# Ledger of designs, part 23: miniprotein binders against Putative pumilio homolog 16 (APUM16)

Target 1, 332 residues: Putative pumilio homolog 16 (APUM16), of Arabidopsis thaliana (Mouse-ear cress) (q9fie9)
Amino acid sequence: MANNNSFSMSTMFNTIQEILNEEPLTVPSPPSRGGYSLFHIRKAEMDIQRIFNFMTGSEDLKDDISVLDTGTLMWMASLMTSDCDYFMVITTNKNGSKTLQKLMGMSDDMDVFFFEAIMRLFIHVMTDKYASYVTIQGMRVFQQDKRELMYDQILRYACFLAGDQYGCIALNEIITDLDDPYYRDQLLDIVANNALLLSNDAYGNFVVQHVLKLRDSRCTRNIADKLCGYCVELSFKKYGSYIVERLLEAGDVPMATVVLDLLACKTEMLIRLARSEYGNFVVCKALELTNEILTADLFYGLVNRLMPYRHLLHRSPRSKIATILDSMSVPN
Key: E = the ipSAE of ESMFold2; O = the ipSAE of OpenDDE; V2 = 0.75 times the mean of E and O plus 0.25 times the DockQ between their complexes.

## First folded at step 10 (miniprotein)

Design r14 (from r9 with E37Y R74Q; at its last look DockQ between E and O 0.83; V2 from the best seeds 0.00; counts 0 for: pae E 1.53 > 1.5)
Fold by ESMFold2, look of step 10:
Structure r14 (fold): chain B 332 residues (1-332), chain A 85 residues (1-85)
Amino acid sequence: as target 1 above (332 residues)
Amino acid sequence: SPEEILKRAQELIDKARELMEEARKLLEQGDTEKALYLLREAYDLLYEAWELAYELGDPELIEEAFELMMEVMQLLDEAEKLRKE
């Protein structure tokens, strides 16, 4: 006969009870004529297994973490951060990440363990779907000196994180939550200074788009300056076309930067762009956004260059550019 | 309010999913230009939902919107291949 070894939500509560009721201080047997005690090895392995089960189990069964005494919580924090594998198995689990986030901020002394583990494993944590939110929570609840060290690491690895599938998401969360103007401006400057590289990256483009949405006028101007002269090139590309559209939407100065770039290229290139798979959307948005009295010089600059080639623009099905131009033509 | 923001983000995602399904049908029919227009609209809705999800600090909503935007990019790649033959 054998007992069922599966884990359940009721098993999690029993595991917590077992931890609370465990007899403290067990001394290993001294060596005899050549034997060794395995008690410490098996106890430690069983203790970490209980912690794994607790941390990675159902989130709703852990709402009562506050009933655990400080000594138990400190012991758990120490053991789960004592080994890189223990920490990573817990934090890369969806429930483990959420449970750890609940433990963070409860005690500054306990937070030291979490901070040290995060910093030791920084790149691995920041590029994981779930573990990255542990770092984000630390930046919300840790003492200021720890947060400053974490921001230093963010600044150091910003471009690498921006190019990672999960790193870019985490970086955008950090950018959104930044409350320290010094680190915020430094991070935004790094994004802006690397805007061309990031705009051409499969994941970095999402960071540039997110920063433009913040409506930080200094950062937006810096991005527009770095991308000035490249807007036509970017507009031919799947990711780049969205960056250019975000610039058009970001305010009068970046919009003017984009439109002046479009007007600065040869007419042949502008027509190729207007007929291209992605560039047509940029040209159309530029026309729509500049069609106002205050930007009429930009609007008619575009119209005057496109109008002689209206017949070529009609050859693309459902072209909004051609429709806009038709509404302005003089009937014969 | 956060509840209104969440409802708006969910509505944007729902509409984007509808546009993506319509785009898939158009790609099967060979109408890559119409599909491209729907995919660009779907992306715009998803981008707005994605930014709302950051405003909420809602990791599950951020993940959903981001994964759908990546799916739009895959469909755009399919549209490019169909145009080239």
Scores: ipSAE 0.649, ipTM 0.874, lowest interface PAE 1.5, mean pLDDT 83
Fold by OpenDDE base, look of step 10:
Structure r14 (fold): chain B 332 residues (1-332), chain A 85 residues (1-85)
Amino acid sequence: as target 1 above (332 residues)
Amino acid sequence: SPEEILKRAQELIDKARELMEEARKLLEQGDTEKALYLLREAYDLLYEAWELAYELGDPELIEEAFELMMEVMQLLDEAEKLRKE
């Protein structure tokens, strides 16, 4: 019984409309001490709607941020982050997210409000299309102590985020933007250690592909080591075939790992792979990339195993494999 | 330059969209093999554009390339279904 608590956007919209349509709760007049007049409470409700309109309004209204005094900005930040539902509505809005990103880093005192809101809603923010960029911006502009706490959450949830539609993009951005070697290396280690799981996942495969493109020598080697013995199996799969192609492109060591897996499998399996829907592209890529002087042993290893069966490979009309093999069989 | 990278990424995306549209027509015609080839090429172009988008730090370009890669994956699933029928 999977509790699909799909918090429907419609429920949030209805709750905001309910909050906006709720008659002003006659908050009993606070006792007469400090002059927070009735003007401040009506001002607070009018101010919530004004803040929402300001935050979610068109970019032309954003030039007005420069005109706002520090006290007004602090008050806005406090109000926006005082309610989690209200904060989520602003941060999940395209313009709201962009405006929040502009407000972040203006003041350390303001950033406290944004940081606390992000940390309370961390998974919700990181798994949203627009709100994830608020976290990414926080990782850029917040003080080091706040960034470290955010890194700890990212590390804790890295595999979960990698398997999410928006979390995988946000994780890749964070990995790309990370200037701290300590946290970067830990994220890369998590990706590498889970490379087989992520390579079979609909979203996690994009994280593996992105990390392989960064060409971190340690991470690339660790991924190759984790995928060693699985390259043939992965090459039959829709997502896995792209991972194996990215390994072939990632350098000599990962390329050799892939080719050695192809050479280690049974001939029947290799021919089945070379004729398969996705595996044919992998085998073709392996032949194309190994057709160099430095990798001639790998190339000829593949050619020699495939050559006896070239007639079976010609039945796939678009397979470049047969064309490559035929070019090698021309008698001098 | 950032402008050159952006231009290159957009050229890749435009080319991928053309290949995807041709692949859709081929799937409708029942030419699954040719469609698969074009979808694979489209994905490779989109992947290059997507990595360029990360280099630029352009969220809109990242999202566009990613959405198109996901669309390629859906078209591949459709092609796989048509081959089993």
Scores: ipSAE 0.790, ipTM 0.928, lowest interface PAE 0.7, mean pLDDT 87
ESMFold2 (binder alone), look of step 10: mean pLDDT 89; pTM 0.889

Design r15 (from r9 with L36I R74E; at its last look DockQ between E and O 0.80; V2 from the best seeds 0.00; counts 0 for: pae E 1.6 > 1.5)
Fold by ESMFold2, look of step 10:
Structure r15 (fold): chain B 332 residues (1-332), chain A 85 residues (1-85)
Amino acid sequence: as target 1 above (332 residues)
Amino acid sequence: SPEEILKRAQELIDKARELMEEARKLLEQGDTEKAIELLREAYDLLYEAWELAYELGDPELIEEAFELMMEVMELLDEAEKLRKE
């Protein structure tokens, strides 16, 4: 994430953003009813300061972008992408990001400027709260050749992005939107192949959770396979317990994988898990979801291991497991 | 419809915020076990809202739900530290 000058670049961006936030964000006085706002400013009078003010101003003021002539729009695109600091100041601003997204897709020639800026600054863009959505918009509206190059970069940096606070959000959005099977399957395979590492990561776990929610059968089976043998360990952890719960909910094969892992550990460990802060929820969900005719062997496997120790399970405010076990001791 | 999904997501977030506030009070009182139960419930509600926000393609909802999920994770970490004391 950091390189020899990344700290300096971050400090410089913050300083520039503070200065721009203090400068007036005003547009020129509205002209008469024959013309309004910034859209009647001559191209020759446009400069980078005016572009900053326009791009970062209120979103409502920019609903007339479609009436600007192509020459003015090309001038704006070329100038704001001509310097990495210009581009980053605009795209890391909430309104700047939204306004840029509206400009993207309007012209393939303008999109070349945006694409080149994004690719030059890819990691900086993808790990920023607002700038990352500029990349996402490019993947929606750019020509196919540009989109393919962007997907190649996503695949290259997928695990790095998954470990970043804003990168993981952007990556999940890309996963949601991706319909090209070639890139979709590769991205899902990267997530699945790294599922154990990601599940232990403060941000990567959210990528695994999102992918499991997609209900892609192949990816879900791949994740279950990679986590097989680790479900008890994960269930003791605050992030890991949610991954295991997502697996239990994801289908019959992932559910069986989890329950068989639970049954494979020593009874003392299973009881410790059932009494633990996070693991009790996993064990309870496993009991609830396997309590069906087709999964009766898994259900009774758990019940038979837990029942002799049900008195220990009543000693916790997490006694839902005990309630289930008590119902099994009453004839039906 | 998108309007129904948005309403559902907001209802889930509102309930999660209430549970989080109750959990904060329990942590101040030292009742870490009950706080964890409420925080796990809040997380499940936020997870549902978060996925609904992705279905809507609503960046502001995605951000709100995600930030609250991260806040729940921080509270769970605080609860674990208090429990071990």
Scores: ipSAE 0.622, ipTM 0.859, lowest interface PAE 1.6, mean pLDDT 83
Fold by OpenDDE base, look of step 10:
Structure r15 (fold): chain B 332 residues (1-332), chain A 85 residues (1-85)
Amino acid sequence: as target 1 above (332 residues)
Amino acid sequence: SPEEILKRAQELIDKARELMEEARKLLEQGDTEKAIELLREAYDLLYEAWELAYELGDPELIEEAFELMMEVMELLDEAEKLRKE
């Protein structure tokens, strides 16, 4: 149950009016009873529009942040975060996101407003092209207590974010920027534990590929263990073939895991893979990377299984496997 | 240096774009096989650029490389359709 607390623009107006009433603007209160004068509504509307224009304006306005007093900045932060819809309009804007990122970390008191808004809209922010970078910046500059609460949300939604177009990028950036081993290891464990699911996903595969590139020995081994017995099946697939190639590149243990899967499958399946649209690249990569003294057993294992069928591989467009095999055949 | 990494990433992206454009022409000609080869090469270059972009923490470069990788995947889907016809 997503609590769609549709904070309406009307709630924003009410909150702005509460905040504007706390500042002792010594403007003599005209004596008139409880109706918010059209003037106050217009002023609040004008202030909202001014803030929007400031936040979403061109980079030339960035120099103006340095001229703003702390009270004005606090007021702006409060106003921007008082309504979820208004905050989303600013944070999903390219310039708005960039300006927010600059305002974050200037004051712990201001950061409370930004943190609370991000936490209320966490999935919406993390799955947006520009707003996700506001969260990333918060993870850099917020106080530790706020970062920990944000990590708890990231861990909770990690697989969901990994499967999202923008969430996967944000997740990879957070993984890269993580200096806390405790949260980093938990996030890597989630990726590793879900490696098969993510490797078959249009976006999750990028998270697996990125994590393999980080060369965390524990995580890499755990991914290899989870994908053991599935490397041949993955190698037939568009995304899966890249995962298997990244495993081959990730070190000796994951390379051996892939090659052993290739060697364990039926000969018909291996030849089908070597002739397949994506699998031929995997088999070629496996041959290229194993053609070293330390992995000679794996290399010759592949060569010996493929060599009897080299004539079928020459008809495959990618002559690279055939070329490797032909280089090993003693000239008659 | 960060400047050298950025330069290298841009060179990779530029080369990948060239390969993608050649692959599109090959798909139009019905040479699906060679197109797929070039698209996989383009993807490998883009992946290297994408990892360099994360090392830099450059969101614009990350996005550019990612969008191009997704475009490669779409072109591969087109190639797969053309092979079934």
Scores: ipSAE 0.700, ipTM 0.903, lowest interface PAE 0.8, mean pLDDT 86
ESMFold2 (binder alone), look of step 10: mean pLDDT 89; pTM 0.889

## First folded at step 11 (miniprotein)

Design r16 (from r9 with W50F R74Q; at its last look DockQ between E and O 0.79; V2 from the best seeds 0.00; counts 0 for: pae E 2.0 > 1.5)
Fold by ESMFold2, look of step 11:
Structure r16 (fold): chain B 332 residues (1-332), chain A 85 residues (1-85)
Amino acid sequence: as target 1 above (332 residues)
Amino acid sequence: SPEEILKRAQELIDKARELMEEARKLLEQGDTEKALELLREAYDLLYEAFELAYELGDPELIEEAFELMMEVMQLLDEAEKLRKE
């Protein structure tokens, strides 16, 4: 078979038209396993190859799906979901994923095939770069009873998915799209309950940051509660420091939680944090955000702890903390 | 509008790429502290673009922002190694 767009729209159209024109067989059940088995295998392989070429072909050369007969589309849906490997080969292909998403929602009868294939392969689909968007599309267009079963699976595997490089992206899309408060609140609670583990995970931190950006007051409070007592530890860490910064930005209560954690540690530890590669950014942001009338007690709490040691904070040419502290000094 | 959000996200990504390139040069020069500042700024721009990409529902933009954020994390690892050397 040819590569690099040797497959043309006219060739694809002719292939689909051949499938459209095939008459139903009126023959009885196969009389011999060997004869009919070989025929069915070879026909199925040719039909699967034609469906594969259609589904994964260049979008520039692809026919308008809406022109195809419903019977042909039903046959295609049945065949491409009939085998787990074939479904995965199509859905893990960039164009295959996009084409399948266009077919989804066109017919509830077709959607049964897609739903059942997705559910059989749920983890494999959700942890793939392209196939995960097929699941996301299903959650947008499938009938409510199917979507509810999918939400149950999302809830069951949420923590695992959050720790996966493609699962975390897909989970964030689901969180963004999910309108049903029953499932949405449960998903947000799972993220919050696991926030400490996820916050310093290479992929899980993106999920925590995303839910904090939603500005859901209950979820933000739950995350702040789970991270209370750990903000200093997290602030030393590459991924964790960003989570602490997001908490500082998330509202007065989460900000107070972070700053009180900073003030609760020993002065030696706070100075080490302020001088550290990642912690200095957290301390600086805490000073900047608490420098308001309503948070003046937090601001001056930090200043009073840091000021005696500002000479240790001047050792970096990029130390914004020292600049802030110096602006408060009386000339002598 | 979606068009305005897309333009904003692309501008943020472009700025972040510029900061990342400058940070790479600073790492070669041994100025890890300034490189860290630029990398943190680049990350903040990319994170904003990442969230805008989710608002758009644009998988390619999500991927671009995500891969760049992961690249920033790799550069932060490099900066940490250079600091210990």
Scores: ipSAE 0.583, ipTM 0.861, lowest interface PAE 2.0, mean pLDDT 83
Fold by OpenDDE base, look of step 11:
Structure r16 (fold): chain B 332 residues (1-332), chain A 85 residues (1-85)
Amino acid sequence: as target 1 above (332 residues)
Amino acid sequence: SPEEILKRAQELIDKARELMEEARKLLEQGDTEKALELLREAYDLLYEAFELAYELGDPELIEEAFELMMEVMQLLDEAEKLRKE
């Protein structure tokens, strides 16, 4: 009976709130050892609580930050980043994240503290709902040398981040905001090289879809090449079907790659796909797009293979595939 | 304009929410085929909204669109279960 004490973040928050709400235990007068008086510890504790309240407060923080002197801001930044647990508590808070994003880029000296904290906690920050936006903001406002080091971490963990609920969103935003072609191309190459893995993942599929929508010709071609021979298999799957639809929409070469895979498979497999829960939409999309682009050979290739089995493709009264095929049958 | 993009994204999200609610009712009625069609349409609208949200750089809109896309995926899983029963 393994007690999976899932230490939920809620339990840590409640424990920290309980510790903060515990009445100051009357600590008996410590014996007169050396001069860092209980007063400095209490002052530091009070300062930590004040910083937390400031950072996580709902008030229009713009006006309050503008009134703070540079020395106070530097002290706050130093204190917030001196403890990883304390930094994470602030950074994972909705208001704390927003306040940090406002503080970033105000001073290069202050940004050193934030950068070092982010780098120490990189995966934890990038896989959190609110903290990931602190990294994204850092990628916008930090000095070039810091951004390069952050890019190296993003490249190193790209597949891991792509498979995470919050990491995939952050990664897509970073890909979109990237002003450096060198790092952007490397990140696109990682996505393309892992396209089959990511296309089968609950979160990674969003990264592949996003990258296909950027319409980078090199990346789009590389993804099509990596998914060549797998388009039929992917089209049976929930996530994979959307990837194949995005490939059909991504241009003539990706569209041709998908349609050629559909044409290369056995007739039984194609009919099974056209009659599948997700694959019917892919086959319908392939027919619609090949008809619109006047890609006559691809369109008629599909039509000719499906036409003998049109009676099996009437799943619902609204079968779009059947409607397309019936429109092509000249009345005898 | 950014205002026009935001308006369009919100219109797409609102329409997707309507389709999702209709799909829920259809699933309760056992009409899984029509529910699946509406859910796929909702997903496409949400994905367009998601792209517009990235173009705007609006984190709240990105999150809203993404959360709704995940909800569509959950409803698709429910529809798949009901078809196997």
Scores: ipSAE 0.371, ipTM 0.785, lowest interface PAE 1.5, mean pLDDT 85
ESMFold2 (binder alone), look of step 11: mean pLDDT 89; pTM 0.881

Design r17 (from r12 with W50F; at its last look DockQ between E and O 0.83; V2 from the best seeds 0.76)
Fold by ESMFold2, look of step 11:
Structure r17 (fold): chain B 332 residues (1-332), chain A 85 residues (1-85)
Amino acid sequence: as target 1 above (332 residues)
Amino acid sequence: SPEEILKRAQELIDKARELMEEARKLLEQGDTEKALELLREAYDLLYEAFELAYELGDPELIMEAFELMMEVMQLLDEAEKLRKE
């Protein structure tokens, strides 16, 4: 559904490319004061072509940024941010994004142009493979008042970004970079409070997985609490099964939460899960990770439920579960 | 060290690519159960590389691991469809 309606960025790119590659229709004669605007528009189009070529050129050719005077850099910043299409065509280009990141932080006055363009186009920038890193750079180098406004927008759109193919990557970068506890804790709380929805999403699951890898004890506990009661349901699903595996790996408390959730369902459902396409991997990992002295009650809880039905578990990959069960002595 | 982390992430990605190639061959042959096993292993390696790439702050490595994980997800969809046929 999203693919059919996602032409907006390609349309903007094609429009700018057409302008940059076409010959001017007419250049007006040198104006009197009343005609200045038409000549200025034509000149600006020619100037943006030069800026586009400079910004999107090879990284090897950008060593000369330091030789440009501040007036030239301010002129470039003003013109490239003067039109939404100009800004997006430059920033959605791999080299354009990298070049803009090098310009950011050089001057607070120049950064105002970049900040205002980013904020005006926030969703479009944050959902692009390359342009999103311009925003990430801004959060690193802009003045604190600008950074705080940007974090407010991140918080506002966090769930939408998490559900986007490139937004989730950018959001994970922001989560990794955040060092202000006020914004960091709020962002982590938004992810955790929406963990079930995100865990079932094609892109949101990457955000939940990333947050669990951070090993933030409060956030991990909150995620485990929100997913408690849903681990069996999730384990039947392609994306959800990975989330449950990551909870098993996240520490003793999340692991116990998952295993207790598995043990709380009826034995028929647990066997169905152990035989299922994705759930078998979850059950196998639960057995592997609980097979230790401190978790023996969890391990044997699973074993006791599965052993009577081990004959149903002798298939790949289900044979790993069966192998574990077969290696155990007949209980007395 | 950053250099050791980069080397580890690259090794994980290389191994995952090998597993994905073998899984594609198995899917062509109709062995969907073995393909699923290899794809799950590949995903686990890529997930580790993905998180190492964030630790490095290496956007190109992040994107490489991510795109491979999305490709694994597409192969899992193919395997599931073939299994139901």
Scores: ipSAE 0.732, ipTM 0.897, lowest interface PAE 1.1, mean pLDDT 83
Fold by OpenDDE base, look of step 11:
Structure r17 (fold): chain B 332 residues (1-332), chain A 85 residues (1-85)
Amino acid sequence: as target 1 above (332 residues)
Amino acid sequence: SPEEILKRAQELIDKARELMEEARKLLEQGDTEKALELLREAYDLLYEAFELAYELGDPELIMEAFELMMEVMQLLDEAEKLRKE
């Protein structure tokens, strides 16, 4: 009986609220050792709660930030980033993340605190729904030296982030927003080099699809080269079928790669694919695109292989493959 | 224009939601083949909206499209289960 203590963030929030709602145990005043009075600790605790309420409060905070002096903002930034758990509570909050994004880029001195906190908690921040946008904003507004160090971390963890529910979204935004061709090309190379792994992943497939939509000719070709010989296998799979459809749409070279894989497989395998749950859409898309865009030879190659088995492709009254094949005038 | 892109993305999401709801009803009726076709179409619409959301730089729209695509994937898993029974 493995007690899966799913440490839900709700339990942490409730525990922090319970700790904050616990009446201060009247600990008898220990004798007056050195001058950090209980008053400074209580003031610091009150200040922490005020900062939290400010950071996580409603979006109308734009007007309130503009009224704060630079010294107060620096103190707040220092306090928020002094404790990793406290920083994570703020950054993972929807409003806290938005407020942090507004504070970033206001001062280089203040950005040091945010940058250091992000770098210490890099994976935790990048794999969170709201905190990842703090990193994305940092990549836009931080000084070049800080952005380069963040790019190095993104490159190091790119495959891990691509396989994460929120990391994949953040990685796609970073790839889209990258102003540095050197770092962008390295990220595209990592995606291309791991295209088969990512195409079989529940989240990594979104990164491969997104990169194919960017229409980078080098990257698209590299992905097609890595997936060459695997397009039929991928087309049977839930996520893989969408990757193969995106390859068909990505240009003449990747489309030819897919069609050649379909033509190279055994007839039994092609018919099985055309009848499969996901593969039927891929074969249909390949027929549609080769008829409209590509050489007649590739289209007729597919048609000639499928035509003898058209009676097996009528699964539903709406079989698009069967409709395409039946529209082909069989030479009498 | 950004307003036109946003409008197009929202139209795609709204249409995808309609198809997903129709697919749910078809799954309840045992028509898994037609449900699968609608879910595939819904996914394509959502993916177009998803890419438009990146062009806009709208995090809320990106996440909405993504969450709906994940919901389509769950409905596809349900359809697969019903076909094996």
Scores: ipSAE 0.753, ipTM 0.913, lowest interface PAE 0.8, mean pLDDT 87
ESMFold2 (binder alone), look of step 11: mean pLDDT 89; pTM 0.883

